# VHH binders against FERM domain-containing protein 4A (FRMD4A): the designs that were tried, part 24

Target 1, 303 residues: FERM domain-containing protein 4A (FRMD4A), of Homo sapiens (Human) (q9p2q2r20to322)
Amino acid sequence: RRCQVHLLDDRKLELLVQPKLLAKELLDLVASHFNLKEKEYFGIAFTDETGHLNWLQLDRRVLEHDFPKKSGPVVLYFCVRFYIESISYLKDNATIELFFLNAKSCIYKELIDVDSEVVFELASYILQEAKGDFSSNEVVRSDLKKLPALPTQALKEHPSLAYCEDRVIEHYKKLNGQTRGQAIVNYMSIVESLPTYGVHYYAVKDKQGIPWWLGLSYKGIFQYDYHDKVKPRKIFQWRQLENLYFREKKFSVEVHDPRRASVTRRTFGHSGIAVHTWYACPALIKSIWAMAISQHQFYLDRK
Below, E stands for the ipSAE of ESMFold2; O stands for the ipSAE of OpenDDE; V2 stands for 0.75 times the mean of E and O plus 0.25 times the DockQ between their complexes.

## First folded at step 11 (VHH)

Design t1 (from s4 with F27R A33V; framework vhh_sonelokimab_d1; at its last look DockQ between E and O 0.63; V2 from the best seeds 0.00; counts 0 for: pae E 10.1 > 2)
Fold by ESMFold2, look of step 11:
Structure t1 (fold): chain B 303 residues (1-303), chain A 127 residues (1-127)
Amino acid sequence: as target 1 above (303 residues)
Amino acid sequence: DVQLVESGGGLVQPGGSLRLSCAASGRTFSSYVVGWFRQAPGKEREFIGAISGSGGSTYYAVSEKGRFTISRDNSKNTLYLQMNSLRPEDTAVYYCAKSEYDIIYKIGGRTYYMDVWGQGTLVTVSS
């Protein structure tokens, strides 16, 4: 079957995938394209029929996944799947550069919540990395048209494109003499501090039908008010979890809560165990389950 | 509303075999994961294994290393535990239980959440 793997550098790998090919083998092939050794942070994703992102399971065959029934090649994406606190933990420059490309894409596509003044500073680092030191306002305005630096929402919040460009120029002038590598580090330092960085969000409901966001990341499982993806209402760190449960439209976590008497008299073995449950369509619940298991394994591998 | 009743416990010699049954009431038995647990005197209740609603997937505690087999008959609303090569340390009260969850990922070695339990049946392995 024809597959098209979208890469982080805007290129595509076109390939004919045999039925026997495992997802891990496809990841290895893509990683070799970048001479990438630290493959554990990355995955291959696709968009399902409902429009939600799903990740290939590395121990399954590529063609055993439920791709949309559309004509043309299967469209796959090579992306960061498992985030970390800082790129300073990464061993290889190839890995760091892929994290940088991934972050730029997320900011430009408005997948990360970020204030416009921070966007302008980030754009200055993009310019420093791509073009070197500031030379003139006219060159910068030309370069900003060619680079994926200014997301649409940031432009909408201000009186003009020229205003936004002037703010970028103000930040960029301060960077004279920074190397390409330093610009990447400074860019990532800012992005890594953003509250929505590295979080996989899922729209869920509780038993009463009230909508929530459920966020999964290297830090754990987070529940957010539907109107506020930034500040979590409930936090379930990986070390606090006892069990994860999945059934059809339901995802549950079991946590230790020493501040309460056991509310589940039927559970044998521990007092103070609490169960939290969320609901969504079966496809989304399956995606949440797969991500939760993968994130927990990633947490264990880092310990 | 589901009730579970265990049977088949009793006295057995070391090396012997015993088959426990768990009868479930209600029409939704096939929609639940069901499992077996045991509790020896002075010990915490321990997980033995569980079987999916369809019967297609079974999960066993590592300690049971092929001696115990879980099965179910959804036409009779009955869960079974076949125990072979019994040892004195298998002496315990054996419980069946059900859970509304179909797939369980165990973290930290804890027993599974079960929302209905049977009364238990005593198994004694004697000299």
Scores: ipSAE 0.005, ipTM 0.370, lowest interface PAE 10.1, mean pLDDT 84
Fold by OpenDDE, look of step 11:
Structure t1 (fold): chain B 303 residues (1-303), chain A 127 residues (1-127)
Amino acid sequence: as target 1 above (303 residues)
Amino acid sequence: DVQLVESGGGLVQPGGSLRLSCAASGRTFSSYVVGWFRQAPGKEREFIGAISGSGGSTYYAVSEKGRFTISRDNSKNTLYLQMNSLRPEDTAVYYCAKSEYDIIYKIGGRTYYMDVWGQGTLVTVSS
């Protein structure tokens, strides 16, 4: 089957995928285009009909995944799957660069919540990385049109494009003398401080039917108000979790709560266990499950 | 209501083998994670292992890896525990349990969400 893999550097790989090809093998192939050694941070994903990003399971065949029934090639995305606290922990420059490209993409696509002023600052680092030192207002304005530096939402929040550009220019002028590497590091420093960075969000409902965002990250499982992905309402760190459960439309976590003395007849083991349950369509629940397991494993590997 | 009934317990010599069975009532046996637990006199009930609804996934307590094998036959609504190289310390009442969920991923700890338990079967390992 024809597949198109979108790479983080805007290249697209056209592939004929054989029925027996494992997702891991595909990842290896894609990684080779970047001379990437630290593949463990990355994955290949596709968007389903709802727009949800689904990760390929590495131990499964590529074509075993439930791709949308659309005419044409299957569109796949190479991107960061497992985030870390700081790129400083990465070993290779190639990996760092890909994290940078991934972050740029996420911000531009508005997958990360960012204040407009911060967006302008980040845009300046994109310019510094790509073009070097500030040259002229005219050149910068031209370059900004060509670079994925200004998300649409940020532009809409201000009176004019010119205003936004001027703000970017103001920040850009301050970066004189920074190397490409410095620009990348500084960019990532800002991005890594953003609350929504490194979080995989899933739309769920609780038992009462109230909508929530469930966030999976290297920190654990977080529950957010549906209108606020920045401030979590509940935080479940991986170390606090005992078990993860899934059935059809239901995803549940068992959390150790030393303050709760009530042993329900339904649980065997340590006293003080609380169960939290969320609901979604079966496909999404499976996605949550898979990601939760993978994320937990990632957490363990770094302990 | 699903009921679980354990069988196969008895007296066995050290080094011996025993196979326990758990019969489940109802038509939806394959939809549930089921597992084995044991409780020795004066000790807390401990997890042995569990198996997914389809039987495709099994997980065991670290202490029991290699000696005990869990399997299931969904056509017979039966869960099995094969125990090999039995030791006196394996003496306990063995319990079958089922979960409301079809998949469980254990992160840590000793807690399991099991909603139905059998009455248990006694296994005594003694010379």
Scores: ipSAE 0.344, ipTM 0.675, lowest interface PAE 0.8, mean pLDDT 91
ESMFold2 (binder alone), look of step 11: mean pLDDT 79; pTM 0.821

Design t2 (from s4 with A33T S52Y; framework vhh_sonelokimab_d1; at its last look DockQ between E and O 0.45; V2 from the best seeds 0.00; counts 0 for: pae E 3.5 > 2, unsure alone 63.8 < 65)
Fold by ESMFold2, look of step 11:
Structure t2 (fold): chain B 303 residues (1-303), chain A 127 residues (1-127)
Amino acid sequence: as target 1 above (303 residues)
Amino acid sequence: DVQLVESGGGLVQPGGSLRLSCAASGFTFSSYTVGWFRQAPGKEREFIGAIYGSGGSTYYAVSEKGRFTISRDNSKNTLYLQMNSLRPEDTAVYYCAKSEYDIIYKIGGRTYYMDVWGQGTLVTVSS
């Protein structure tokens, strides 16, 4: 079957996938294209018929996944699946550059909430990385049209494109002499400090039907108000969790709360246990389950 | 109404065997994880093992060390615990319990949430 793997550098890898090909083997093939050794941070994803992002399971055949029933090639995406605190933990420059490309894509596609003033600074590092030192205002304005530097939302918040470009130029002029590698590190340092960076968000509801965001990452499982992906309402770090539970439309976490356990020790049965439950369609709950397990395993592997 | 009723407890000599049963009613038995716990005199409730609704896989506490086998018969809505090589320290009230979930992923492994419990059946291993 024909597959298109969308790469982080805007290229596509066109493949004829054999029925027996494992997802791990496909990941290895794509990784070799970049001379990528640190494959553990990356995955291959697709959008299912319900619109949800799904990740290929590395121990399964590519073609056994439930792709959209659509004519044409299967569309796949190579991207970061497992985020870390800082790129300083990464061993190879190839890995760092792929994290940089992934971050630029997330910012440009507005998958990460970023204040427009921060966007202007980030854009200056994109220019320094891609084009080197500032030369003239006119060159910068031309370059910004070609680069994925200014997301639409940031442009809409200001009176003109020229205003935004001028703000970027102010930052860019300060970077004279900065190497490509230094620009990448500085870009990533800012992005890594953003509250929404590295979090996989899922739209869920509680038992009363109230909508929430559930965020999954190397830090744990976080519950957010539907209108505020930045400040969590509830925090479940991996070290605080006892069990995860899954059934059809339900996903639950079980916490051992030392303070709650102390208060309820004299109560027979469920003493010392707090359970929090969220609901979504079965396909989304399965995605949450798979991500939660994989993120916890990633957390363990780094200890 | 959801109900779990244990049976098969009693007196048994050290080294002996005993099979406990848990009759379930009021829910689709095959769809839910069910398991066994015990509580010895003066001790906290202890997890023994569970059998999942999806696919029938079993999971045991490390302390059972292969002496206990959990099984289910979905046609009879019954959960079983086969206990072999019994010792006096196995003396306890044995409980069956139902989880509202199909699948459990264990992070800490200290406790399990179960939403319905049986009344218990006493197992005494004399001597």
Scores: ipSAE 0.207, ipTM 0.636, lowest interface PAE 3.5, mean pLDDT 86
Fold by OpenDDE, look of step 11:
Structure t2 (fold): chain B 303 residues (1-303), chain A 127 residues (1-127)
Amino acid sequence: as target 1 above (303 residues)
Amino acid sequence: DVQLVESGGGLVQPGGSLRLSCAASGFTFSSYTVGWFRQAPGKEREFIGAIYGSGGSTYYAVSEKGRFTISRDNSKNTLYLQMNSLRPEDTAVYYCAKSEYDIIYKIGGRTYYMDVWGQGTLVTVSS
């Protein structure tokens, strides 16, 4: 089957995927285009009909995944799957660059919540990385049109494009003398401080039917108000979790809770456990569960 | 009434094999995840593995190291545990259990959401 893999550097790989090809093998192929050694941070994903990003399971065949029923090639995305606290922990420059490209993409696509002024600052680092030192207002304005540096939402929040550009220019002028590497590091330093960075969000409902965001990250499982992805309402660190379950439309986690030591459990010898349950369509629930266990494994590997 | 009844336990020599059975009744067996646990004297009950209700997928604890195989026959409402290359440390009471969930990922040392348990069958591995 025809597949198109979108790479983080805006290249597109066109492939004819055979029925027996494993997702891991596809990842290896894609990684080779970047001379990427640290593949464990990355994955390949596709967008389903609801717009949700689904990760290929590496131990499964590519064509075993439930792709949208569309005419044409299957569109796949090469992205960072498992985030870390700081790029300083990465070993290879190629990996760092890909994290940078991934972050740029996430910001531009508004997958990460960012204040407008921070967006302008980030845009200045994109310019510094791509073009070097500030040259002129006219050149910067031209370059900004060609670079994925200004998300639409940021532009809409201000009186004019010119205003936004001027803010970017103001920040850009301050970066004179920074090397490409410095610009990348500084950009990532800002992005890594953002509360929504490194979080995979899933739209769910609780038992009462109230909508929530469930966030999966290297820190654990977080529950957010549906209108606020920044401040979690509940935090479940990986070390606090005992079990992860799913059935049909239901995803549940067992959490150690010393305050509930007296609660009767259905299983022998179990005390101090709280159960939290969320609901969604079966496909999404399965996706959540799969990502959760993968993220947990990633957590263990780094511990 | 929902019931699980284990059988097949007994004395076996090290290196030997044993097959346990669990007969299920009182519920739609094919619709539920069922699994095996064991508890050695003085130790906590530990998860061995489970088999998915509708999809037939099987999941194992890391500690089983490929020596144990779980299967099911839905037509007979029976769960099986094939144990090979048995060791003295495998001596335990073996339990079958039912879960209301399709799949369980164990993070901690215990599996909590098994809502029905059998009475257990004793397996003794000794020379």
Scores: ipSAE 0.526, ipTM 0.777, lowest interface PAE 0.6, mean pLDDT 92
ESMFold2 (binder alone), look of step 11: mean pLDDT 78; pTM 0.812

Design t3 (from s4 with S57E I103Y; framework vhh_sonelokimab_d1; at its last look DockQ between E and O 0.44; V2 from the best seeds 0.45)
Fold by OpenDDE, look of step 11:
Structure t3 (fold): chain B 303 residues (1-303), chain A 127 residues (1-127)
Amino acid sequence: as target 1 above (303 residues)
Amino acid sequence: DVQLVESGGGLVQPGGSLRLSCAASGFTFSSYAVGWFRQAPGKEREFIGAISGSGGETYYAVSEKGRFTISRDNSKNTLYLQMNSLRPEDTAVYYCAKSEYDYIYKIGGRTYYMDVWGQGTLVTVSS
């Protein structure tokens, strides 16, 4: 089957995927285009019919995944799957660059919540990285139109495009003399401080039907108000979790809670377990569970 | 009545391999995750791994990953545990268990949500 893999540097790979090709093998192939050694941070994903991003399971065949029924090639995305606290822990420059490209993409696509002024500052680093030192207002304005530096939401929040550009220029002028590498590091320093960075969000409901965001990250599983992805209402660290399980439309986590009396469950072992449950369509629930498992494994590998 | 019956246990030399089977009856086998546990003398029962109802997902304890393989044949209502490179410390009674759920991932701790257990089969690894 024809597949198109969108790379983080805006290249597109056209592939004819064979039935027996594993997702891991596809990842290896894609990684080779970047001379990427630290492949463990990355994955390949597709968007389902609802717009949700689904990660390919590496141990499965590519074509075993439930792709949207659309005419044409299957569109796949090469992205960071497992985030890290700081790019300073990465070993290779190629990996760092890809994290940078991934962050740029996430900001531009508004997957990360960012204040407008911070967006303008980030845009200045994108300019510094791509073009070097400030040259002129006219050139900067032209370049900003060609770079994925200003998300639509940021533009809508201000009186004019010119205003936004002026703010970017103001920040950009301060960056004179910074190397490309410095610009990347500084950009990522800002992005890594954002509360929504490195979080995979899933729309779910609780037992009462109230909508929530479930966030999966290197820190654990977080529950957010549906209107606020920044401040979590509940935090479940990986070390606090006992079990993850799902059935049909139900995803549940068991958390060790020493304050709770022993639940008379068909369980053997520890007393004092609290169960938290969320609901969504079966496909999404499975996606959440799969990601949670993978994220936990990643957590263990780094410990 | 829901029943699980383990078989295949026995004496094996270090470095050897063994395949355990668990025959299930009394329920729709493909609808439930099933798993393997073991208990050594004087030790707590420990999780080895599990497989989803459909067989599409497997998950293992970190300590056993790569050496043990879990599979199932839903047409035969049978769960399998392939054990390779066996060690003396693998000596234990091995249990199969049924879950109330389709998928379970054990992160840690000592709580298990299994509603039905087999009688167990003894595996002894000794020279």
Scores: ipSAE 0.450, ipTM 0.743, lowest interface PAE 0.6, mean pLDDT 92
Fold by ESMFold2, look of step 11:
Structure t3 (fold): chain B 303 residues (1-303), chain A 127 residues (1-127)
Amino acid sequence: as target 1 above (303 residues)
Amino acid sequence: DVQLVESGGGLVQPGGSLRLSCAASGFTFSSYAVGWFRQAPGKEREFIGAISGSGGETYYAVSEKGRFTISRDNSKNTLYLQMNSLRPEDTAVYYCAKSEYDYIYKIGGRTYYMDVWGQGTLVTVSS
């Protein structure tokens, strides 16, 4: 079967995938294009028939996954799957550069909440990395048209493209003499400080039908108000969790709660557990389940 | 009419083996995780192991690793516990239980929530 893997450097890898090919083998092939050794942070994703993102399971065959029925090549994406606090923990420059490319893509696609003024500063580091030192306003305006530096929403929030370009130029002029590597580090330092960085968000509902965001990361499982992905409403760190459960349209976490222990003792019931449940379509619940297990294993591997 | 009925308990000598069965009825057996627990005299109920609805995922308490094997036969609606190298410390009432959920992923080492329990079967290990 024909597959098209979208790479982080805007290339697309066209492949004829054999039925026996494992997802791990495909990841190895894609990683070789970047001389990537630290493959543990990355995965290969696809959009399922319901429109949500799924990750290939490395121990399964690529063609065993539930791809959309549509004819033509299977569309796959090479992305960061497991985030860390800082790129300073990464061993190799190839890995750091892929994290940088992934972060630029997330900002440009507006997957991360970020203020326009921060976007302008980030764009200045993109220019410094790609083009070196500031030379003239005319050159910068030309370069910004070529680079994925200014997301559409940031442009729409302001009276003109020229205004946005001028803000970027103000930041860029300050960077004279920074190396490409320094610009990458400074860019990532800002992005890593953003509250929505490194979190996999899923749209869910509670038992009353109220919508929430459920955020999954190496830190745990976080519940957010639907209109506020920044400040979590409830926090379930991995060390606080006892069990995860799922069935069809529901996903649940079990927490040891001392307040529940008191109630349990009075009723001769269970030893102080509390269960929190969220609902979504079965395909999304399966995605949440798979990501939760993967993130917990990643958490354990860092211990 | 959800029912879980354990069988196969009895008196056994140290070093011996037993196979416990749990017959399930009144629900779609393959759709739910099921597991084994035990309760020794004067002690709290403890988790032994659980198995997913499909039978593809099996979870054991760390201390029982290697001596006990949990399995299920969805065509017979039956859960099994194979116990080998039995010791006097294994003397307990053994319970099977059904989860409300199909899939269980254990993070902590404490306990499991189960919504339906069997009546129990006594296993006595005595020299």
Scores: ipSAE 0.444, ipTM 0.741, lowest interface PAE 1.1, mean pLDDT 87
ESMFold2 (binder alone), look of step 11: mean pLDDT 83; pTM 0.854

Design t4 (from s5 with S50V G53P; framework vhh_7uia_1; at its last look DockQ between E and O 0.45; V2 from the best seeds 0.00; counts 0 for: unsure alone 60.9 < 65)
Fold by OpenDDE, look of step 11:
Structure t4 (fold): chain B 303 residues (1-303), chain A 127 residues (1-127)
Amino acid sequence: as target 1 above (303 residues)
Amino acid sequence: QLQLVETGGGLVKPGGSLRLSCVVSGFTFSSYAMAWVRQAPGKELEWVSVISPSGGSTYYEDSVKGRFTISTDNAKNTLYLQMSSLKPEDTAVYYCAKSEYDIIYKIGGRTYYMDVWGQGTQVTVSS
C-alpha cells in the first residue's frame, strides 16, 4: 500500500509498504535518512478520523494498523514519541536537531501551549538558527513568512501582524552572535520549560461523564481540566501506580494511597489503593493503553 | 456460578517441569484477562503471568521469563501454565484468577484486582 511519511525536516518519503513490513523496520528506514542512532525516542504516527494521533506499534506490521478509510496514500508522520527532560541527555547531534525540529513543529501546530511573548522569543531563535544574525527588518519580515515560527493563535491575539513581527525582531536583535547550536539549545531550553511539552494528551471522560484530558509523559499519568492542559488536577507518577487495566471503553489505574484505610472492592494484597477510571471510545482507549505501557517501559529504561 | 479450578500441582525436583491447568465455568472464558498468581510461604502474593482474552498479549514476571508459558484453550475453557526449569524458589501455591478487565499491566504494585479466584494448587520444588 502507498504510504507517505512526513519527516521533521519537511521532506516526504513516498513508499510502497508491503504487508509484512514491521513498523520497526519502517522506523529504521526513516531514521536512516537522518543518520539517526538514537531511534528509541522516535516513532511513526498517523492521524485517525477524529484527528487523534496514533502511534505505530513497532512490533506490529505497518498495515495492521487501523488507518483512516481514505483514498490515496496513507499519511504517516515521523515524530518524537518519548520525550526527555533535557536535550542535554541526548548523545548525538542528529537527535538533538530532530528534537528541535519536532518542537518547532509542535509549537507551530499549537500542540504545545505557549504564551504569545514566548512564541515571539522562540521565533527569534528559529530565525537565528536558520538565518544567523539579524540583518534588517524587511528581511526578517520576509523570512518569518517562510518559516513555521508564528502559530495562528499567537497572531490572532494581537492587533496586527506587524506588531508580532516587531516583537520577534526585538528579541532577534538580542541574539546577535549566537551560533546555530546555541540557538537550538536556547530554543529547547525554553520549550522544555513549558508545562505542556512532552505530554501526550487524550480526551476522556470520567464516570460522571465529565470531560478531561489525560496526559501521558515521562513523569507519569496526569489528569487535566478539559479547558486547561497546563495545570494538572491529578498527578500519578509512575512509581505511585500499582496496576493498569483496560477493557473496551474503560482505562483504569490503581494508585497507592496511604490515606485510604481500606478498599471495598475485589482487591487482594495491600490496602490503601485508589482506582481511577476514564472512558473513551475503544480505539482511543487502546491508544491510551498502548502509549501508557510504552511510556512506562521508557521510564524504566531510563532509570 | 463463577468458578475456577486449578489442577496439575505437585512435587517436582529442581529442573523439572509441571503443567498447571485451570478450568473455567460460569462465564465466557474468552472475554476476560486471565492470570496466574502465586504465594510462597511467608511471602506476599506475586504475579506470575497474565494473558489477554484473545491470547494476543502475554505478560510474565521477570523471575519466570523464558521458563513459564501461559496459554489458553477456548474450546475447553481452560487456562494453562507450562512451567519448565523449575527452581526451589518457585515453590508456592499457584492460583488461577479472572480479571474484570481485558488486559492487566503490572507496574510494580502489590495489589491484585481479580474478581474470581481458584482454590489454588500447591507446587513444591525440592531435591
Scores: ipSAE 0.313, ipTM 0.693, lowest interface PAE 0.6, mean pLDDT 91
Fold by ESMFold2, look of step 11:
Structure t4 (fold): chain B 303 residues (1-303), chain A 127 residues (1-127)
Amino acid sequence: as target 1 above (303 residues)
Amino acid sequence: QLQLVETGGGLVKPGGSLRLSCVVSGFTFSSYAMAWVRQAPGKELEWVSVISPSGGSTYYEDSVKGRFTISTDNAKNTLYLQMSSLKPEDTAVYYCAKSEYDIIYKIGGRTYYMDVWGQGTQVTVSS
């Protein structure tokens, strides 16, 4: 079966995937394209029929995943799956550059919530990385049209493209002499400080039908107001959790109750304040389940 | 009508073995995670073992690892606890319990959420 793997450097890898090919083997093939050794942070994703992102399970065959039924190649994405606090923990420059490419893509596609003034500063580092030192306003305006530096929402918040370009130029002029590597580090330092960075968001509902975002990361499981992905309403750090529970359309977390010493059959079976439950369609709940387990295992591996 | 009935308890000498059974009715046995939980005299409930019907995951509390085995027989709708190398500290009322969930992933695993409980069966380990 024909697969098209979208790479982080805006290229696509066209493949004929045999039925026996494991997802791990596909990841290894894609990783070799970048001479990437630190594969543990990355995965291969696809969008299912409902529009939700799913990750290939590395121990399963590629073609055994529930891809959308449509003509044409299976569309896959090579992405960061497991985020860390800082790229300073990464061992290899190849890994750092892929995290940078992933972050640029997330900002440009508006997957990370970021103020437009921060976008302008980030765009200056994109210019410094790609083009070196500032030379002239005219060159910068030309380069910004060609680079994925200014997401559409940031442009919409201001009266003109020229205004946005001028703000970027203001930041860019201050960067003269900065190396490509330094620009990447400075870019990532800002992005890593953003509250929405490194979080996998899922649209869920509570038992009353109220919509929420559920955010999964190496830090834990966070619940957000549906209209505010930035400030969590509830925080469940991994060390605070007792268990995760899964059934068809629901996903639950059990919080460690410091009053556990008075455990009874009523408390044990109905520790009601300690158990929090969210609902979504079965496919999305399965995705949440898989991500939660993988994020917790990643958290444990870092300890 | 959901019902869990434990049997197989009794008096046994230290080092001996017992097999506890929990016959279930009123629900599809293989659809739900199940547990054994015990309560020694004057003590709090302590989980013993948990099994999820999907994927064969099992968990044991530390003091019973290697001595107890949780298992199921779906044809008989029965949950088992095979207890070997019994110690006086294993003396307790043993309950089987049903989760409302199919799969449990352990993080801390000191307690588990269960919604239906049996009446219990007494296990006494003494000379």
Scores: ipSAE 0.681, ipTM 0.852, lowest interface PAE 0.6, mean pLDDT 88
ESMFold2 (binder alone), look of step 11: mean pLDDT 77; pTM 0.798

